# VH-VL binders against DnaJ homolog subfamily C member 27-A (dnajc27-a): the designs that were tried, part 9

Target 1, 260 residues: DnaJ homolog subfamily C member 27-A (dnajc27-a), of Xenopus laevis (African clawed frog) (q7zyf1)
Amino acid sequence: ALRIKVISMGNAEVGKSCIIKRYCEKRFVPKYQATIGIDYGVTKVHIKDREIKVNIFDMAGHPFFYEVRNEFYKDTQGVILVYDVGHKETFESLDGWLAEMKQELGPQGNIDNIVFAVCANKIDSTKHRSVDESEGRLWSESKGFLYFETSAQSGEGINEMFQAFYSAIVDLCDNGGKRPVSAINIGFTKEQADSIRRIRNCKDSWDMLGVKPGATRDEVNKAYRKLAVLLHPDKCMAPGSEDAFKAVVNARTALLKNIK

## First folded at step 20 (VH-VL; from y64 with heavy chain S56D)

Design y65
Fold by ESMFold2, look of step 21:
Structure y65 (fold): chain C 260 residues (1-260), chain A 121 residues (1-121), chain B 108 residues (1-108)
Amino acid sequence: as target 1 above (260 residues)
Amino acid sequence: QVQLVQSGAEVKKPGASVKVSCKASGYSFTNYWMNWVRQAPGQGLEWMGWIYPGEDETNYAQKFQGRVTMTRDTSISTAYMELSRLRSDDTAVYYCAKLIAVAGTWYFDLWGQGTMVTVSS
Amino acid sequence: SYVLTQPPSVSVAPGQTARITCGGNNIGSRSVHWYQQKPGQAPVLVVYKDSYRPKGIPERFSGSNSGNTATLTISRVEAGDEADYYCQVWDRKSDHYVFGGGTKLTVL
């Protein structure tokens, strides 16, 4: 029987506990941990004809509980990393959550060999979505993380997430605690992902192409060709690449009109 | 008990280099990012870059890329910042600052006392 | 590159409330940290992640962050609160740490 440790991570009020409770149904025993900001759950699952005992630590995300959370990072096999699609600040915080874990594990930690499942959670269905699926998926997959759209209230995506999550953990354990090659090969490069993110956040057409205002036609065309090859649909499988490619084409057209 | 202690004031001529040290004590030096921030007389704070001592990884502000080098010696828990090709407008107090990551963000929770570097002819 | 804008100075009478602003495009989606610096001293963290206080900082210090403005609020201002105050964020695009220009708080 394989025993694994899973923790939850993410800002307060993004629905971490609701996701865990929906999956565990009534098996979760959240007693005595409420005063320390950690709820403990145990579940048994069968993956690849193997019985897996899962210890789940649902970690309160409030800064007050940092001094408790920092004791629970060691020896973790999986992380459920949650943000609320209706609140961009919870998505913007994800890098900071990874940094907290890296800081507490230290340089000899094995964070690259921990399975992450990123949950783009719909906490409040009455609010407009502020982080679209391609943005969240790009961030997640560029780091080798699993990505799922979830709703703790409706249950959408939760069982699928946990099944894929546990399967990936079992694969990691069967590969000597190292991530398999298939989990590393995400179908796009870091440069492609970085370019898409930059293009999404550009303030104008010059910034989008990575040229200074007043650039020559040759400079604009050179920057364009580099991005066009990088983001071409035949070479780039990254989430959001098609929209980024179209934006780059439009930016070139707009800039060359002004440089006639 | 947790503290950052920096080397003493320096006076340099234009074109020279300066190397400021920052000795950390009371925490795991290799686990936390160490940052350098400077402040010209009468001016605000300007971030220069960081080093992650555990992996000798660095990240420099673009303004200082090519002139700044951040290093560390983990055996004595000491970080260093070297700034080359000094100009008179590099006259400033140079601070080291410990970065801490908490609950989805990170900030400077501990600062050294500062090292005055004066560049004059 | 991301820019934080602070007023150069704010004046307040003792016992009143000082409000120091930090402007930035969609700063409400970012975590804002505030530092106090007295003359000849290193900065000291007074508010982190918009509204939290580190140990030893009086409850008179508070913060908020929404839209394009983060605000440091100091209630019942004392003469000892005279200092320069800096806001700071991390900019994901540049992977740099950005400070505001600073605000000199004067207690009249």
Scores: ipSAE 0.729, ipTM 0.878, lowest interface PAE 0.9, mean pLDDT 88
Fold by ESMFold2, last read:
Order: sequence, then structure tokens, then C-alpha cells
Structure y65 (fold): chain C 260 residues (1-260), chain A 121 residues (1-121), chain B 108 residues (1-108)
Amino acid sequence: as target 1 above (260 residues)
Amino acid sequence: QVQLVQSGAEVKKPGASVKVSCKASGYSFTNYWMNWVRQAPGQGLEWMGWIYPGEDETNYAQKFQGRVTMTRDTSISTAYMELSRLRSDDTAVYYCAKLIAVAGTWYFDLWGQGTMVTVSS
Amino acid sequence: SYVLTQPPSVSVAPGQTARITCGGNNIGSRSVHWYQQKPGQAPVLVVYKDSYRPKGIPERFSGSNSGNTATLTISRVEAGDEADYYCQVWDRKSDHYVFGGGTKLTVL
């Protein structure tokens, strides 16, 4: 039988333990409780006509537990990376979590051959969402990570996440421990993803089109055409491309009404 | 013991280059980002860039792009920062600083003693 | 590029509490780190990730971060706390590290 190691990562109180326990028991814990360190479990699942034995390490996210976590990064096949959609700081921390793992694996570690499933958690119970789906999805998929909207309260997305997650890990194992080319072909370029991210963060129409105040009508239209070709929804599969394209169209319109 | 030891003070003419070394000991040099931060006399801290010694990857502050080169020699656990086309306003203490990533963030947990570089005509 | 703003100086009497602020747009969604620098010395980390102390830093040092302001608090201030204090964040957009301008703490 195929044996794999899975860990959880993410800030304290984002729901890592609840997601794992819900999958095993399909029961939501009604109160947040700090993870007490490392919780270990073994389960068997049937994926792609195989039985696999999964060793799950649910790791506490608090800085105090760093000295415990750093002992468990080696030989990992899958990571469940969790943030809370209602708290932007937990999303902003995801790059730092990747950095902790890279740091502890060192340069010989093969982090690119680890399957990541990003869980945007608490979609059902949050009245104020601070990180919209397209933002989280763009970050995840631009890195080649799987992305799921999950709720430990309702169970939404959890079974789907684990099924896709284990399936991707089996594919990795069948490809000699390297991710298959099909799993890393995400359907958009780094340039497209970076442009969408920039446009989302722009303060005004001049910056959005990348032109200086006082630009001529021709300069505005030239800048617009370049972005429009790059981001058109028919040609760009990136999450958020349609909203970015609309924003670029609106920016052009706003600038041209003040230029002869 | 865990420490960063930098090369000695230097006096340079405008237009010259300076190369400051930073020798790490007591930790796995290739696993952690190494940063360079400078401080002009009477001024605050200014981040210059980092190198990841394990992969020879660098990232430079825009102000120094094209003038700074950060390198390393992993066989002796030493990082280097070279600043070219020196100007008098490059007079500063230059620090190396170890970055550590913990729980979704990272910070400078260890600093070298600093290297004074004086640029005068 | 992200900007951090600190007051140039803060003065407190011995035994009292010093509060040093670090302003930034939505800084509460970021992790803030604080460094102490005495004359002629390298900076030393005194608070990380808003409110945690590294080993060897007295319990008198604490921190908080919410909204647009992070604060370093030093209770029962001693003459030896006289130094420059810098806040620092990582800016995800630029992938750069940003320091505040520094605050000189004077113990009078």
C-alpha cells in the first residue's frame, strides 16, 4: 500500500484542526480552541483504484510551537494550507508559512514536488469577507496550488478538497515523486497574474493603465490596448481576469473624458 | 556560537567600489536569507536587499538596483555585498542581518557588528 | 512602496511607561517587528510579530498592532532603555523590507 505524509499549515485559529476533524467525523466544533501542538492521525482512503495510508500531522500555528513544527517538515507529500477569509492578516501570512517550510527543508528540500491545497475557510459563517475568492484563488493557482472554499461549520468543500488533494498526491507518486506537467499547466502566465494583482491594487486610473498624468489620448489608448489583449477573458484564464478587464475599460473611459 | 562577523572599516574615494564580507557561524548558512541594511551617520536603517545563500537568489531594493551585487561562498559560510560607483552619500555603517521565518512572518534575529564605509574625496 | 511613520522622539521619566508608535496604512493586517539600537551598536530585536518577545528581552517590553497603528510599550522605563527604536514590516507587493524612520527614546 502507498503511504503518504500530510501536514497542516496556517495561523492559529483559522480552522485547520476543524477541517481535519470534520473530514474524519463530519462534526463541527462550535468553539475555537488553540491547537496544543501536534495532533497525529492515520487513515486509509481509496483513490484511483488504490488504497493509500495517510499520516496526518495537524500542526499548531502559534509562534511558540515553531520549535516543534520544524521537526515535522521533512518527507512531506502534501500540505493543507489554511486561512480565514474574514481575517486578511491570515491570508497575508501565507507567504511567510511557505518561507518557514522552505527554511526548514533547506536548499536540498524539494518543496516544488509537494502538493499544496489552499483552504479559504469560514465561507458560511462570516458576514464580513476580507479576502474575496478571486484574490485567494489567484495567489494559490499562480503557485500551482489547489484552491478550495471550505467551511468546517457546514462541511462545504471539505470532502472535495481531500479527494482532489489525495488524487494529486497519488499522481505525484506515480510520476516518480515529481508533479506531472499537466498539474502545473495552469492556463495563464505569470505576466497575466501579476497584471491582475497590480490592477486590483491600483489607486487611480492613470496608475492602472501605467501612464503618466497628462498623457495624450493616443498614449492612453495604446496602454489600454496592451492591457486589453493581455487580460481579455476569452484569452486569459486567470482568476479575476474579467474584473481586471472591466477595471481597465473603465479606467480608459474615465481618463478619456478629460482629454480632447 | 551563533554569530555574524563582518570585515573591517573601509575608506574609499568617490567612483570606487567596496565589498563587505559577513561570516556566519553556529547555524545552517544555506537555509536562511541574509540581508544587508545600511545606516548613514545620524540617520535611520535602510534595507538594501537580500540573498538566499542556498540557491544564490537575490532581491535588491530599487534604489540600489544596478549598483549592488550580493554574493556568497557557501564553503566558508560567508556572504558579500559589493556597492559600486560610490558617492559621498554612501557613507554609512553596513550591516548584515539574518532573516528567520516563523509562523507566517519573518524578521531579523541576528545582526553583524557593522562595517563603516567612508566615501570622501 | 509602503511607508512607516514614527515620531522622531519620545521622552519619559524613569519608572514610567513609554509608548512608541509606528503608523502605516492598514498596518494591523501586517506583522510588525521592533528593534532597539544603542549608540555605536547593531540593532537588537525586542518584539516580533506584533507582541512576542525573543528570549532574553525583559517582560517590560510589549507590543500591540491594530488598525493603522502598531505600538511598542516599555513599562518601568530604566535609563538603560535610552536608545533608538525602529519598527519594521515586510511589504508583500514589492517583496521588500521597510523600516520606520526611528524614534529616539530619552529617559529624563
Scores: ipSAE 0.700, ipTM 0.861, lowest interface PAE 1.1, mean pLDDT 87
Fold by ESMFold2, last read:
Structure y65 (fold): chain C 260 residues (1-260), chain A 121 residues (1-121), chain B 108 residues (1-108)
Amino acid sequence: as target 1 above (260 residues)
Amino acid sequence: QVQLVQSGAEVKKPGASVKVSCKASGYSFTNYWMNWVRQAPGQGLEWMGWIYPGEDETNYAQKFQGRVTMTRDTSISTAYMELSRLRSDDTAVYYCAKLIAVAGTWYFDLWGQGTMVTVSS
Amino acid sequence: SYVLTQPPSVSVAPGQTARITCGGNNIGSRSVHWYQQKPGQAPVLVVYKDSYRPKGIPERFSGSNSGNTATLTISRVEAGDEADYYCQVWDRKSDHYVFGGGTKLTVL
């Protein structure tokens, strides 16, 4: 049978263990007690008419456990990367988690050939959401990662996540340890994704168009045309692109009211 | 022994360039980002940029774009920072600093001893 | 570019508690790191990720971060704590590292 290694990653208290244990309930056969900061389990799953044996390492996210975590990054096929939609800082930490893994694998590691499933987890269903789905999805998909909405309270989305996740890992293994090209073609460019993020986070119409206060009509129109071409629905399939395009149109209109 | 050892002090004229070296030992040089931070006399710390030695990837602070070049030689575990078209306000101590990523963030866990660069008028 | 603001100086009597602030817009959503620099020396990390201490840093060093202010707290201040202290963050928008202007701690 095919054997794969999966790890969890993300800040402490974002629900990593809840996600793993809710999926593995009756199918999780513990072999060893958790070591300091690592909970290990084995499960068997049926994917694409194959039985696979999954070694799951649920890694504690607290900085104190870094010296333990760094021993478990090698030979990983899949990563469950979790943040709490109610706490923006856990989303802001995702790039740092990727950096920890990259530094521990080193330049010879092939992090681009590891399957990532990003879980936008709802730990407390009564708490207001701080990270919009489009924002989380844009970040994930721009890196070639799978994205799922999950709930720690209800278990919603967890089975769907694991099914897609394991299917992608089987594809990886069947492609000689390289992710298939079809799995990494995301339908938009880095420039498009970066522009949408910038527009979402801008504070005023000048900033949105990337011009200085006091810009001329020509400068405003030139900046607008660049962004309009970049974000037009015919050319941009990125999550959040339609809202960004509308915001850019409105920004141009607002600025031109005060310029002859 | 984990350390960063930098090249010696330099005195330069305005318009010249300077190249500071930083030799790493005791860790996997190619696994960690190397940063350059400067400090003018009596002033604070100013980040200049980083290089990732494993892939020769760089990122420079906007202020130094076009004047700074960061390189490395992985065979001797050494990083370099070259600053061109020097001005008197480039007079500073230049530090190399190792970046470490831990638990969703990163910070400078090891610093070189610093290299004084003096730009005389 | 993102800006961090620190007071230029803080004075404290020996044995008392020093508090050094680092101000920034929504700094509470960022990880803040603190460095101590003694005269003629390279900086040394004393707090990382807002409140954690590296090995070898005494427990009297602590940190907090919420809202628009991060704070480094040094309890039972000693003469040997006289130094410049810098806060530092990563700015996602610019992908740059930003230091505060530094705070000179004087032990009276």
Scores: ipSAE 0.704, ipTM 0.871, lowest interface PAE 1.1, mean pLDDT 88

Design y65
Fold by OpenDDE, look of step 20:
Structure y65 (fold): chain C 260 residues (1-260), chain A 121 residues (1-121), chain B 108 residues (1-108)
Amino acid sequence: as target 1 above (260 residues)
Amino acid sequence: QVQLVQSGAEVKKPGASVKVSCKASGYSFTNYWMNWVRQAPGQGLEWMGWIYPGEDETNYAQKFQGRVTMTRDTSISTAYMELSRLRSDDTAVYYCAKLIAVAGTWYFDLWGQGTMVTVSS
Amino acid sequence: SYVLTQPPSVSVAPGQTARITCGGNNIGSRSVHWYQQKPGQAPVLVVYKDSYRPKGIPERFSGSNSGNTATLTISRVEAGDEADYYCQVWDRKSDHYVFGGGTKLTVL
């Protein structure tokens, strides 16, 4: 039987453990060592008519347990990366979590050969959503990660996530531990992704178009044309591209009204 | 012992270049980001950029783009920072600092002793 | 660019509690780190991720972060605590590391 190692990563209270528990309710023998901040479990799953033994390490998200976590990154084949859609800081911290993994594995650790499933969790929350789906998808897909909307509370998206996640790991293993080339086919360019991110995080209309305050009408139009081509709905399949395009159109309009 | 040891003080003329070295010991040099931070006399800390030695990836502060070059020699666990087209306002103590990622955040957990670079008018 | 604002100086009597603030827009949603720098020395990390202490740092040092203000608190201040203190964050937008202007703590 194929044996795989999976870890969970993300801030405290984002629902990592809840996701795992929700999926494993009947199959997971939790050996929670609260003292070390890691919950270890073994489960058997059937993927593509194959039995797979999964070792799952649910890691605590607190800094206190860093010295413990750092030992568990080795030989990982799959990562469940979790954030809370209602708390933007948890999403923003994902880069740091990846960095932690990177520094522990080192340059030879080949993070590129690990399957990542990003879980935008707590979608059931009645609270204001602070991270849009498009933002989460753009971030995840740009890195070649799988993306899922999940609710540990309701169970929404959890089975789908794990099924896809394990399937991808099996494919990885069948491919000699290398990420399949097909997984690398991002439907959008880095430039498109960067533009969308910039537009989302811009301070003003000048920043959105990438021009200096006080730019001329011609400069504004030139910048707009460039972005319009890059983000056009017919050409850009990146998550959030439509909204970004609309924002750019509006920004141009606003600026031109004020430029004599 | 985990430490960063920097090269000695430098005196340079305006327009010249300076290259400061930082030798790491006691940890895996290739696994952590090495940063450079400078401090002008009587002023605060200013981040200049980082290099990831294991992949030779760099990120420079916008202010120093085009003037700063960060390199490394992994065989001797040494990072280098070269600043060109020096000006009087580049007079500062330059620090190398190890960056560590923990639980979704980054901070500097180890610093070199600093290298004073004086640019004389 | 993201800006961190610190008071230029704070004075405290020995045995009292010093509070050094670091202001920033929605800084409470960011992780704040604090460094101590004594004259002629390199900075030393004293608090990381808002409220955690590195090994070797006395329990007298603590941190909090909420809203628009992070605070480094030094209880039972000693003469040896006289130093410059800097707050620091990572700015995702610019991918820069940002330091506050520093606060000189004087022990009276």
Scores: ipSAE 0.890, ipTM 0.964, lowest interface PAE 0.4, mean pLDDT 93
Fold by ESMFold2, fold request of step 22:
Structure y65 (fold): chain C 260 residues (1-260), chain A 121 residues (1-121), chain B 108 residues (1-108)
Amino acid sequence: as target 1 above (260 residues)
Amino acid sequence: QVQLVQSGAEVKKPGASVKVSCKASGYSFTNYWMNWVRQAPGQGLEWMGWIYPGEDETNYAQKFQGRVTMTRDTSISTAYMELSRLRSDDTAVYYCAKLIAVAGTWYFDLWGQGTMVTVSS
Amino acid sequence: SYVLTQPPSVSVAPGQTARITCGGNNIGSRSVHWYQQKPGQAPVLVVYKDSYRPKGIPERFSGSNSGNTATLTISRVEAGDEADYYCQVWDRKSDHYVFGGGTKLTVL
């Protein structure tokens, strides 16, 4: 049977363990106590009529456990990367988690041939959502990662995530440990993704269009047309592009109302 | 010992270039981002850019784009920062600083001793 | 780009508590790191990820971060704590590192 190594990554208390335990429900053989910051488990799954033996390392996210975590990054086929949709700081930390892994693998470790499943997890249904789906999906898909909305309370999305995750890992293994070319095509450009992120995080309509306060009508319209072509639904299928396009239209309207 | 050792102080004229070296020891040079930060006399810290020595990848602060070049020699675990077309307001102490990524963030855990560069006519 | 604001100076008596602030728009959603710099020396890390101490830093150093303000707290201040202190964040939008302007701590 095919043997794979999976690790979890993400800030403390984002629900990593809950996702893993809810999926595994009956077989997670602990070989390390939680006090050392790593819970190791083995499970068997069937995907594409193959039996796959999965070694799962559920790694504590607290900085205290860095010296333990750094020993478990090598020879990994899949990563479950988790954030809490109710706490924006856990989403903002995702790039730092990727950096920790890259740092520990070094330049000879090829992180591009590791399957990532990003879980936008709902821990507390009473807390308002701080990271919308399009924002999280854009971040994930722009990096070639799988993206799932999950709920530790309901179990929503967890089985779907693991099914797609293991299928992608099997495809990787069947392609000699290299990602298939079809998995590399994400359907939008880096420029499009960067523009959507900038528009989401801008402070005002001037900033959104990339013009200085007091810009002329012509400057506003030129900036608008550049963004409108970039984000037009015919050319841009990125997550959040429709909302970004609407925001750009509204910004232009607001600015031109006060200009001759 | 884990340390960063920089080249000695330099005096330059306006329009010249300077190249500061930073030799790393006691850790895997190619695994960690190396940053350059400068400090004008009596002023605060100003980030200039980084290099990832393992892949020869760089990222420069917009202010220095076009004037700064960061390189490395992995065989001697040494990073370099070259600043061209010097002017008097480039007079500063230049630091190299090792970046470490931990638990979703990263920070400068090790600094070189600094290299004073004085630009005067 | 993202701006961090620090008071230019703070003065405290030995044995008292110093609080050095770092202001930024929604800084509570970011990780804040603090560096101490004594005259003629390189900076050294004293707090990382808002509230954690590197090995070798006394428990007198602590930090917090919420809303628009991060704070470095030094309890039972000693003469040897007299230094400049800088806060720092990473700005994801620009992929740049941003330092505050620095705060000179004077121990009277």
Scores: ipSAE 0.700, ipTM 0.869, lowest interface PAE 1.1, mean pLDDT 88
Fold by ESMFold2, last read:
Structure y65 (fold): chain C 260 residues (1-260), chain A 121 residues (1-121), chain B 108 residues (1-108)
Amino acid sequence: as target 1 above (260 residues)
Amino acid sequence: QVQLVQSGAEVKKPGASVKVSCKASGYSFTNYWMNWVRQAPGQGLEWMGWIYPGEDETNYAQKFQGRVTMTRDTSISTAYMELSRLRSDDTAVYYCAKLIAVAGTWYFDLWGQGTMVTVSS
Amino acid sequence: SYVLTQPPSVSVAPGQTARITCGGNNIGSRSVHWYQQKPGQAPVLVVYKDSYRPKGIPERFSGSNSGNTATLTISRVEAGDEADYYCQVWDRKSDHYVFGGGTKLTVL
């Protein structure tokens, strides 16, 4: 049987253990994270008529357990990367989690050949959602990661996540530990994704178009045209692109009203 | 012993360049981002940029684009920062600082002793 | 670019509690790190990710971060705590690191 190593990553209290426990039933009993920072389980899964033995390391996200986590990054085939949609800081931490893994693997570790499943988790269904689906999906898919909406309360999305996750890991293993050359084609470029992310977080219309206050009409229109072409429906299928395009149009209109 | 040791003080004329070295010991040099931070006399800390020695990747603060070059020699675990077309307001102590990523964030956990660069006629 | 503001100076008597603030728009959604710099020395990390201490930093150093203000708290201040203190964040939009202007702690 094929044996794989999976780890969990993400801030404390985002529901990593709940996701793992719901899928692994009673074979995974999370009880050691508060004391030693790792819970371990083995489960068997059938994917594409194969028997897969999965070694799951559910790692505590608290900074105190960094010295434990750093011993478990090597030889990993899959990562379950979790954030809580109700706490934006847990989403904003995802780049830092990738950086922790990259630094511990070093340049000899090939993080690009690890399968990531990003879980946008609803740990408290009564809490206001602070990270919308398009934002989380854009971040994930722009990096070639799988993205799933999951619920700690209902279990929704968890089985679908693990099925796609394990299938991608099997593909990795069948390709000699390298991600297939037919990697995820998501219909947009890094430049398009970066522009959408920047536009979502802009403070004013000048910043949104990337021009200085006091820019001329020609400068505003040139900046606008560049963004409009970049986000054109024929060339940009990124999550959030339509909203970003509308925002750019509104920013141009607002700026041109104030220019003589 | 884990440490960052920088090259000695420099005195330069306006228009010249300076190259400061930072030798790392006691950790895996290629695994961690190396940052450069300067401090003018009586002033606060100013971030200049970083290099990731394992992949020779750099990121420079906009203020220094076109004047700063960060390099490394992995065989001797040494990072370098070169600042060209020096001006008198480049007079500062220049620090290298190791970046560490922990639990979803990153910060500077180890600093070199600093290198004073004086730019004067 | 993102701006951090700190008071230029704070003075406290030995044994008292010093509080050094770091202001920023919605800084409570960011991770804030604090560095101590004594005269003629390199900065040293004293608090990271708002409230955690690196190994070797006394328990009397603590931190908090909410709303628009992060705070470094030093209880039972000693003469050896006299230094400049800097807060620092990472700015995702620019991918740059930002320091506050620094606060000089004077132990009377």
Scores: ipSAE 0.728, ipTM 0.875, lowest interface PAE 0.9, mean pLDDT 88

